# VH-VL binders against Protein DJ-1 homolog C (DJ1C), part 31

Target 1, 167 residues: Protein DJ-1 homolog C (DJ1C), of Arabidopsis thaliana (Mouse-ear cress) (q8vy09r84to250)
Amino acid sequence: KKVLVPIGYGTEEIEAVVLVDVLRRAGADVTVASVEQKLEVEGSSGTRLLADVLISKCADQVYDLVALPGGMPGAVRLRDCEILEKIMKRQAEDKRLYGAISMAPAITLLPWGLLTRKRTTGHPAFFGKLPTFWAVKTNIQISGELTTSRGPGTSFQFALSLAEQLF
Below, E stands for the ipSAE of ESMFold2; O stands for the ipSAE of ESMFold2 at other seeds; V2 stands for 0.75 times the mean of E and O plus 0.25 times the DockQ between their complexes.

## First folded at step 18 (VH-VL; framework fv_inotuzumab)

Design u3 (from n1 with light chain Q94L; at its last look DockQ between E and O 0.95; V2 from the best seeds 0.77)
Fold by ESMFold2, look of step 18:
Structure u3 (fold): chain C 167 residues (1-167), chain A 119 residues (1-119), chain B 112 residues (1-112)
Amino acid sequence: as target 1 above (167 residues)
Amino acid sequence: EVQLVQSGAEVKKPGASVKVSCKASGYTFTSYYIHWVRQAPGQGLEWIGGINPSSGYTFYRRKFQGRVTMTADTSTSTVYMELSSLRSEDTAVYYCAREPYYDSGWDYWGQGTLVTVSS
Amino acid sequence: DVQVTQSPSSLSASVGDRVTITCRSSQSLLYSSGKTYLSWYLHKPGKAPQLLIYEVSNRFSGVPDRFSGSGSGTDFTLTISSLQPEDFATYYCLQYYETPYTFGQGTKVEIK
């Protein structure tokens, strides 16, 4: 099972690292890809993260899961990556699993149009940006192929839910 | 000073495998991707895939998925490309080339390895 | 997939001529960083390809000034301002914006 976890400047370290660690321990082949033009990126709290590859190298790959960490400006950096947008739209179109935690649902997925008619949760500070009718306050929300969660404190639950869906 | 030296020419039968080496020198091996490119007789250049020698991460063109394997040996600064289930269409000169980890020009290339697949 | 198409497929020119080769991409090669991922290579039979120009217009170290690159977005040009006998070769553009990385079909430049 192949998994993509993209990261960028200002990615939330807990959310990214817990995703990667839990999914790898579950047996997934996890690729950490930088949306920046270097493999080493600084997270939202100053931790330096080293990606396996640049996102440009991932464009033609097919993933069983693409999972987005949050963070500011991390979620914005992911949003602004056209290659990642194309990967995610293809993921959703092909009905393959995708997920987003914390700020990524509102900041990253919403502008891409990937929350349409999907029950969604997200970071409390950005919850008001989500479509009112479909926004829910659960720790984990599964809506078809989309899984969302709230923040660093729910990172383990988020990753475990994705692992269960994947295997 | 930067140099990529490839293994010698190979002649193979259809259905066999070939393993081409690319030995790097004169730079930090684990700071650059290695790409593989081939040119069949009378044809243009075709990208096959690449590897990050630092992490071992590989990325292959879809048409080669399942037939190509790339590995890196950091102790000898050598990348290998193995192509299996060879067919006559795989007859080509195979090149390795390096790229820094920030999407740039592929500045140094190996001398090429002719692989001939014939019955 | 991003496709790049070169024009012409071949040409003949005299020493001293100005030669222009074009490369067109099926999509923009401009990344959010502001960089554009198009490069040019020279390939002589029996030799390794040689990087001439990267990021549209940057000459690689040791490449003579007669080689220049230009363009933006989806349209790119390699110019050889004064063709020399050693410039007989096939020239390729490469998009390296995203995988699969794709070369143009090549332009064979022959000296009359």
Scores: ipSAE 0.685, ipTM 0.894, lowest interface PAE 1.6, mean pLDDT 93
Fold by ESMFold2 at other seeds, look of step 18:
Structure u3 (fold): chain C 167 residues (1-167), chain A 119 residues (1-119), chain B 112 residues (1-112)
Amino acid sequence: as target 1 above (167 residues)
Amino acid sequence: EVQLVQSGAEVKKPGASVKVSCKASGYTFTSYYIHWVRQAPGQGLEWIGGINPSSGYTFYRRKFQGRVTMTADTSTSTVYMELSSLRSEDTAVYYCAREPYYDSGWDYWGQGTLVTVSS
Amino acid sequence: DVQVTQSPSSLSASVGDRVTITCRSSQSLLYSSGKTYLSWYLHKPGKAPQLLIYEVSNRFSGVPDRFSGSGSGTDFTLTISSLQPEDFATYYCLQYYETPYTFGQGTKVEIK
């Protein structure tokens, strides 16, 4: 099972690291890809994370799961990466698993049009940005191939839910 | 002086495998991707894939997925490319080239390794 | 997949001539960082390819100033202002915006 976890400047470290660690322990082949122009990125709380590869090298790969951490400006950096947008749109079009936690549902997925008719949750501070009829306040929300969650405090639940869906 | 030195020419039969080496010197081996590119007779350049030697992460062109394996040995600063199930169309000169970890020009190339696939 | 197409496929020229080679991409090569990922290489038979230009217009160290690159988005040009005897070779553009990385088909520059 191949998994992509993209990161950028200001990525939330707990959300990113828990995703990677839990999925690797479950047996997934996890790629950490930087959307920046270097492998080392500083997370939202000052932790330096080292990616396996730049996102440019991931463009033609097929992933069983793509999971987006949140963080500010991390979610914005992911949103603005056209290569990642193309990867995610193909993921959704091909009905393969994708997920987003914390700020990423509202900041990253919503502008890409990937929340249409999907029940979603997200970070409490950004909940009001989600489409009114589809927004829910659960810790984990599964809507078809999309899984969403709320923040650092739900990162473990989010990662375990994705691992369960993969295996 | 930055240098990439490749292993010598090889002649193989269809269905066999070939393993080409690319030994790096004169720079920090774990700070650059290594790409592999080939040129068949009378043809242009074709990218095969690459590897991050520091992590071992590989990224292959789709048409080679399942037939190519790239590995790195940091103790000898050497990258290997193995291509299996060889066909006559795989006859080409194979080059390694380095790229810094920030999407840049491929500044230094190996001298090339001719692989000939014939019965 | 991003396609890149060079023009012309070949040309004949004399020493001292100004030559231009174009490369067109099927999509923009401009990244959100503001950088554009198009490079040019020179290739002579029996020798390794040589980097000439990266990021559209940046001349690699040791490359003579008669080589220049320009362009934006999808349309790019390599110019050799005064062709020298050592410049008779095949020239390739490469998009390195995203995998699979793709070269143009090449432009062979021959002696007239």
Scores: ipSAE 0.732, ipTM 0.905, lowest interface PAE 1.3, mean pLDDT 94
ESMFold2 (binder alone), look of step 18: mean pLDDT 92; pTM 0.947

Design u4 (from n1 with heavy chain S54G; at its last look DockQ between E and O 0.92; V2 from the best seeds 0.74)
Fold by ESMFold2 at other seeds, look of step 18:
Structure u4 (fold): chain C 167 residues (1-167), chain A 119 residues (1-119), chain B 112 residues (1-112)
Amino acid sequence: as target 1 above (167 residues)
Amino acid sequence: EVQLVQSGAEVKKPGASVKVSCKASGYTFTSYYIHWVRQAPGQGLEWIGGINPGSGYTFYRRKFQGRVTMTADTSTSTVYMELSSLRSEDTAVYYCAREPYYDSGWDYWGQGTLVTVSS
Amino acid sequence: DVQVTQSPSSLSASVGDRVTITCRSSQSLLYSSGKTYLSWYLHKPGKAPQLLIYEVSNRFSGVPDRFSGSGSGTDFTLTISSLQPEDFATYYCQQYYETPYTFGQGTKVEIK
């Protein structure tokens, strides 16, 4: 099972590292990809994270899961990555699993049009930006191929839910 | 100064495997991707895939997925490309090339290794 | 996949001539950052390819200033202002915007 976890400047470290660690322990082949022009990126709390590869090297791969950490400006850096947007739209179009936690549902997925008719949750501070009819206040929300969650405090639940769906 | 030196020419039969080496010198081995590119007779350049020697992460062109394996040995600063289930269409000169860990031009290339696949 | 197509496939020229080779991409190679991911290589039979130009117009170290690159988005040009004897080779453009990385079919520059 192949998994992509993209990171960028200002990515939330807990959300990213928990995703990677849990999914690798579950037996997934997890790729950490930087959306920046270098492998080492600084997270939202100052932790330096080292990616496996730049996102450009991932463009033609097919992933069983693409999971987005949040963080500011991390979610914005992901949103503005043209290659990641293409990967994610293809993921959704092909009905393959994708997920977003914390700020990523509202900041990253919403502008890409990937929340249409999907029940979603997200970070309390950005909950009001989610589509009113479809927004829910659960720790984990599964809506078809999309899984969303709220923040660092739900990171383990989010990762375990994705691992369960993957296997 | 910067050099990529590849192993010598090989002649193989269909169905066999070939393993080509690319030894790097004159720079920090774990600071650059290594790509593999081939050129079949009368054809242009075709990218096969690459490796991050620092992490061991590999990224292969889909048509080669399942037949190609790239590895790096940091103790000898050497990358290997193994291509299995060889066909006559795999006859080509195979090159290694380096790229910085940011998207950029591939500045130094190996001298090439001719692999001939014939019965 | 992003494809790049060169024109012409071959040409004959004399020392001192101005030579122009074009490369067209099937999609824009420009990111919102302002960077454009196109390079040019020179390749002689029996030798390794040599990087000439990266990021459309940047000459690689040691490349003579008679080589220049230009273009935008999807349309790119390599120009050799005054062809020298050592310039007879095959030239390739390459997109490195995203994998799979692809090269043009090549332009062979021959002596007239």
Scores: ipSAE 0.663, ipTM 0.886, lowest interface PAE 1.7, mean pLDDT 93
Fold by ESMFold2, look of step 18:
Structure u4 (fold): chain C 167 residues (1-167), chain A 119 residues (1-119), chain B 112 residues (1-112)
Amino acid sequence: as target 1 above (167 residues)
Amino acid sequence: EVQLVQSGAEVKKPGASVKVSCKASGYTFTSYYIHWVRQAPGQGLEWIGGINPGSGYTFYRRKFQGRVTMTADTSTSTVYMELSSLRSEDTAVYYCAREPYYDSGWDYWGQGTLVTVSS
Amino acid sequence: DVQVTQSPSSLSASVGDRVTITCRSSQSLLYSSGKTYLSWYLHKPGKAPQLLIYEVSNRFSGVPDRFSGSGSGTDFTLTISSLQPEDFATYYCQQYYETPYTFGQGTKVEIK
């Protein structure tokens, strides 16, 4: 099982590291890709994270799961990555798993049009940006191929839910 | 000063495997990607894939997925590309080339390794 | 996949001639950072490809100033202002915006 976890400047470290660690422990082949022009990125709380590759190297790969951490400006950096947008849209079109936690549902997925008619949760501070009739306040929300979650405090639950769906 | 030196020419039968080496010198081996590119007779250049020697992460062109394996040996500063289930159309000169970890031009290339696949 | 197409496929020229080779990409090669991921290589029979130009217009170290690159978005050119005997070779453009990385079909510059 192949998994992509993209990161960028201002990525939320707890959300990213828990995703990677849990999924690797579950047996997934996890790629950490930087959307910046260097492998080392500083997270939202100042922790330096080292990616495996730049996102450009991931463009033609097929992933069983693409999981987006949140963070500010991390979620914006992911949103603005055209290559990641193409990867994620292809993921959704092919009915393969994708996920987003914290700020990523509202900041990253929503502008890409990937929340249409999907029940979605997200970070409390950005909850009002989610589509009113589809937004829910659960810790984990599964809607078809999409899994969403609230923030750093739900990272473990989010990662375990994704691992369960993969295996 | 930067140099990529490849292993010598190979002749193989269809169905066999070949392993080509690319030894790096003159720079920090684990700070650059190594790509592999081939050129079949009378054809242009075709990218095969690459490796991050620092992490061991590999990324292959889809048509080669399942037939190609790239590895890095940090102790000898050498990257290997192994291509299995060889066919006559795999006859080509194979090149390694390095790229910085910030998406840039591939500035130094190996001298090339001719691989001939014939029955 | 991002495709790049060169024109012409071949040309004949004399020493001292100005040569222009074009490369067209199926998608923009401009990234959100403002950088454009197009390079040019020179390739002589029996030798390794040599980087000439990266990021559209940046000449690689040691490349003679008669080589220049230009263009934007999807349309690019390599210009050799005054051909020298050592410039008769095949030239390739390459996109390195995203995998799979792709080369143009090549432009062979021959002695007239």
Scores: ipSAE 0.698, ipTM 0.893, lowest interface PAE 1.5, mean pLDDT 93
ESMFold2 (binder alone), look of step 18: mean pLDDT 92; pTM 0.944

Design u5 (from n1 with light chain L30Y; at its last look DockQ between E and O 0.97; V2 from the best seeds 0.81)
Fold by ESMFold2 at other seeds, look of step 18:
Structure u5 (fold): chain C 167 residues (1-167), chain A 119 residues (1-119), chain B 112 residues (1-112)
Amino acid sequence: as target 1 above (167 residues)
Amino acid sequence: EVQLVQSGAEVKKPGASVKVSCKASGYTFTSYYIHWVRQAPGQGLEWIGGINPSSGYTFYRRKFQGRVTMTADTSTSTVYMELSSLRSEDTAVYYCAREPYYDSGWDYWGQGTLVTVSS
Amino acid sequence: DVQVTQSPSSLSASVGDRVTITCRSSQSLYYSSGKTYLSWYLHKPGKAPQLLIYEVSNRFSGVPDRFSGSGSGTDFTLTISSLQPEDFATYYCQQYYETPYTFGQGTKVEIK
């Protein structure tokens, strides 16, 4: 199973590292891709993360799962990546798994139109930006192919839920 | 000065494998991707795939996935490309080229390695 | 896949001529970084390809100023202002916006 975890400047380190580690331990082939113009990016709390490749190298691959960590400005950096937007829209159109935690549902997925008619959760500070009828305050929310979660404290639950769905 | 020096020409029969080397010098080997590109007789340039030599992470053009394997040896600053199940249409000159770890032009190329697949 | 198409496929020219080669991409090559990911290479038989231009218009180090690139979005041009004897070669544009990376089919510049 192939998984993409994109990262950028200000990515939340707990959310990214837990995703990668849990999914690799579950047997997934996880690609860590930088949306920046360098492999090394600084996370939201100052930790330096090293990606495997730049996102441009991922454009023609088909992933069984694409999972977005949050963080500020990490979620904004992901939102502004045209290649990642194309990958994610293709993921959703083909009804393949995708996920977003913390700030990524409201900041990254919402502008891409990928929360339409899907029950979603997200970071408490950005919850008010979610579509009011569809927003929920669960730790994990599965709505079809989309899985969302709230933040660093739910990162393991999020990653384990994705692993379970993937296998 | 930056150099990429490739191994010599190869003649192979259909169904065999070929392994071409690309030895880098004059720069920090683990700071650049290495790409492989080929040119069949009378044809243009075709990208095959690449490798991140610092981690060994590979990314292949989909038509070559399953037939190509790229590896890097950081102790000798050498990348290898192995192409298996050779066919006559794999006859080409194979080039390595470097790209920095940011999306950029590929500034230095190897001299090329002719691989001929003939019965 | 992003395709790039060159025109013409070949041309004949004399030393001193102005030469223009065009490259068209099937999609925009402009990225959120503010850069456009189009490069030009020169290739002579038996030699390694040589980078001429990157990011549409930036000459690579050591490339003579008679080589220039221009364009935006999907349409790009390589110009050689005064052709020299060493410029008879095949020229390729390449998109490096996303994988699979693709080259134009090439433009062979021949002596008239």
Scores: ipSAE 0.739, ipTM 0.897, lowest interface PAE 1.3, mean pLDDT 93
Fold by ESMFold2, look of step 18:
Structure u5 (fold): chain C 167 residues (1-167), chain A 119 residues (1-119), chain B 112 residues (1-112)
Amino acid sequence: as target 1 above (167 residues)
Amino acid sequence: EVQLVQSGAEVKKPGASVKVSCKASGYTFTSYYIHWVRQAPGQGLEWIGGINPSSGYTFYRRKFQGRVTMTADTSTSTVYMELSSLRSEDTAVYYCAREPYYDSGWDYWGQGTLVTVSS
Amino acid sequence: DVQVTQSPSSLSASVGDRVTITCRSSQSLYYSSGKTYLSWYLHKPGKAPQLLIYEVSNRFSGVPDRFSGSGSGTDFTLTISSLQPEDFATYYCQQYYETPYTFGQGTKVEIK
């Protein structure tokens, strides 16, 4: 099972590291890809993370899951990555699993049109930006191929839910 | 000075495998991707894939997935490319080239390794 | 996949001539970071390819200033202002915006 976890400057490192660690322990082949022009990325709290490759090297691959960590400006860096947008739109079109936690649902997925008619949760501070009828206040929300969650405190639940869906 | 030195020419039968080496010198081996590119007779350049030598992470062009394996040995600063299930259309000159860990031009290339696949 | 197409496939020229080679991409190679991911290589028979130009117009170290690159979006040009004897070779453009990385089919510059 192939998994993509993109990271950028200001990525929430608890959310990113928990995703990677849990999914690798579950047996997934996890690629950590930087959306910046360097492999080393400083997270929102100052932790340095080292990616496996730049996102440009991931463009033609097929992933069983693409999971987005949040963080500020991390979610914005992911949103602004055209290659990641293409990957995620293809993921949704092909009905393959994708996920987003914390700020990523509202900041990253919403502008890409990937929340249409999907029940979604997200970071409390950005909950009001989600479509009101579809926004829910659950720790984990599964809506078809999309799984969303709220923040660092739900990172393990988020990652475990994705692992269960993969296997 | 930066140098990439490849192993010598090889002649193989269809169905065999070939392993080409690319030895790097004159720079920090674990700070650059190594790509592999081939050129069949009368054809242009075709990218095969690459490797991040610092982590061993590989990324292959999809048409080669399942037939190509790339590895890196940091102790000898050498990358290997193995291509299996050889066919006559795999006859080509194979090049290694380096790219920094940011998207950039591939500044130094190996001298090339001719691989001939004939019945 | 991003396709890059060169024109012409070959040309004949004399020493001192101005030579222009074009490269067209099937999609924009411009990224929101402000960079455009197009490079040019020179290739002589029996030798390794040599990087000439990266990011459309940046000459690689040691490349003579008679080589220049230009263009934007999807259309790019390599210009050799005054062709020298060592410039008779095949020239390739390459996109490195995203995998799979692709090269143009090549432009052979021959002695007239």
Scores: ipSAE 0.772, ipTM 0.908, lowest interface PAE 1.1, mean pLDDT 93
ESMFold2 (binder alone), look of step 18: mean pLDDT 92; pTM 0.943

Design u6 (from n1 with light chain T36N; at its last look DockQ between E and O 0.93; V2 from the best seeds 0.77)
Fold by ESMFold2 at other seeds, look of step 18:
Structure u6 (fold): chain C 167 residues (1-167), chain A 119 residues (1-119), chain B 112 residues (1-112)
Amino acid sequence: as target 1 above (167 residues)
Amino acid sequence: EVQLVQSGAEVKKPGASVKVSCKASGYTFTSYYIHWVRQAPGQGLEWIGGINPSSGYTFYRRKFQGRVTMTADTSTSTVYMELSSLRSEDTAVYYCAREPYYDSGWDYWGQGTLVTVSS
Amino acid sequence: DVQVTQSPSSLSASVGDRVTITCRSSQSLLYSSGKNYLSWYLHKPGKAPQLLIYEVSNRFSGVPDRFSGSGSGTDFTLTISSLQPEDFATYYCQQYYETPYTFGQGTKVEIK
């Protein structure tokens, strides 16, 4: 099972590292890709994260799951990555799993149009930006191929839910 | 002086495997991707894939997925490309080339290795 | 996949001529940063390819001033202002915007 976890400047470290670690322990082949022009990126709390590859190298790959950590400006850096947007839109069109935690549902997925008619949760501070009829306050929300979660405190539950869906 | 020196020509039968080496010198081996590109007779250049020698992470063109394996040995500053289940259309000159860990032009290339696949 | 197509496939020219080769991409190679991810290579029989130009217009170290590149988005040009005998070769454009990385089919420049 192939998984993509993109990271960028200001990515939330807990959300990214827990996601990668849990999925690798579950047996997934996890790629950590930087959306920056550098493999090393600084997370939102100052931790240096080292990616396996730049996102440009991932454009032609097919992933069983693409999972987005949050963080500010991390979620914005992901949102503004044209290659990642293309990957995510194909993921959704092909009905393959994708996920987003914390700020990423509202900041990253919403502008890409990937929350349409999907029940969604997210970071409490950004909850009001989610579509009213579809926004829910669960720790984990699965809506078809989309899984969302709320923040660092739900990172393990998020990652375990994704592992369960993959296997 | 940056140099990429490849192993010598190979002749193989269909169905066999070939392993080509690319030895780097004159720069920090673990600061650059190594790409592999081939040119079949009368054809243009075709990208095969690449490797991050620092971590061993590989990324292959989908056409070659399942037939190509790239590895790096940091102690000898050498990258290897193995292509399996060889067919006659795999006859080509194979090149290695380096790219920094940011998207850029590939500035130094190996001299090329001719791989001939015939029965 | 991003396709890049060169024109012409071949040409013959005399020493001193101005030579222009075009490269067209099926997709914009322009990132939001303002950079275009296109390079040009020179390839002679029996030799390794040589980087001439990266990021559309940046000459690689040691490349003579007669080589220049221009363009943006989907349309790019390599110009040799005054062709020299050592310039006979096949020239390739390459997009490095995203994988799979692709080269143009090549332009063979023959000196008459």
Scores: ipSAE 0.740, ipTM 0.902, lowest interface PAE 1.3, mean pLDDT 93
Fold by ESMFold2, look of step 18:
Structure u6 (fold): chain C 167 residues (1-167), chain A 119 residues (1-119), chain B 112 residues (1-112)
Amino acid sequence: as target 1 above (167 residues)
Amino acid sequence: EVQLVQSGAEVKKPGASVKVSCKASGYTFTSYYIHWVRQAPGQGLEWIGGINPSSGYTFYRRKFQGRVTMTADTSTSTVYMELSSLRSEDTAVYYCAREPYYDSGWDYWGQGTLVTVSS
Amino acid sequence: DVQVTQSPSSLSASVGDRVTITCRSSQSLLYSSGKNYLSWYLHKPGKAPQLLIYEVSNRFSGVPDRFSGSGSGTDFTLTISSLQPEDFATYYCQQYYETPYTFGQGTKVEIK
């Protein structure tokens, strides 16, 4: 099972590292890709993270799951990555799994149009930006191919849910 | 000085495999991707795939998926490209080239390795 | 996949001539950062390809200033301001915006 976890400047370290660690322990082939023009990025709390590859190298690959960590400005860096947007839209169109935690649902997925008719949750501070009729206040929300979660405190639940869906 | 030195020419029969080496020197091996590109007779340049030597992470062009394997040996600063199930259209000069860990031009190339696939 | 197409496929010119080669991409190579991911290579028979220009207009170290690049989005140009005898070769543009990375079909420049 192939998984993409993109990271950028200001990515939330707990959300990213828990995703990668849990999914690798579950047996997934996890690629950490930087959306910046360098493999080493600083997370939102100052932790240096090293990606396997730049996102440009991932453009033609097929992933069983693409999972987005949050963080500020991490979610904005992901939103502004055109290659990642293309990957995510292809993921959704092909009905393959995708996920986003914390700020990523509202900041990253919403502008891409990937929350349409999907029950979603997200970071409390950004909940009001979610589509009103579909927004829910659960720790984990699965809606078809999309899984969303709230923040660092739900990172293990989020990662375990995704692992369960993969295997 | 930066150098990429490739292994010598090879002649193979259809269905066989070939493994081409690319030895790097004059720079930090684990700071650059290595790409492989080929040129068949009378044809242009065709990208095959690449590898991040620091992690061993590989990314292959889809048409070569399942037939190509790239590996890196950091102790010898050498990348290998193995192409299996050879057919006559795989006859080409194969090049390695490096790219920094930011999207950029591929500044140094190996001298090329002619692989001939003949009946 | 991103395709790049060169024009012309070949040309003949005299030493001292100004020549231009165009490269058209099937999609924009302009990233949101403002950078365009297009490079140019020179290739002579029996030799390795040589990087001339990266990011549209940046000359690689040691490349003579008679080589220049321009363009944006989908349309790009390599210019050789005054052809020299050593410039006869095949020239390739390459997009490196995203995989699979692709080269133009090449432009053979012959000295009359």
Scores: ipSAE 0.708, ipTM 0.893, lowest interface PAE 1.4, mean pLDDT 93
ESMFold2 (binder alone), look of step 18: mean pLDDT 92; pTM 0.934

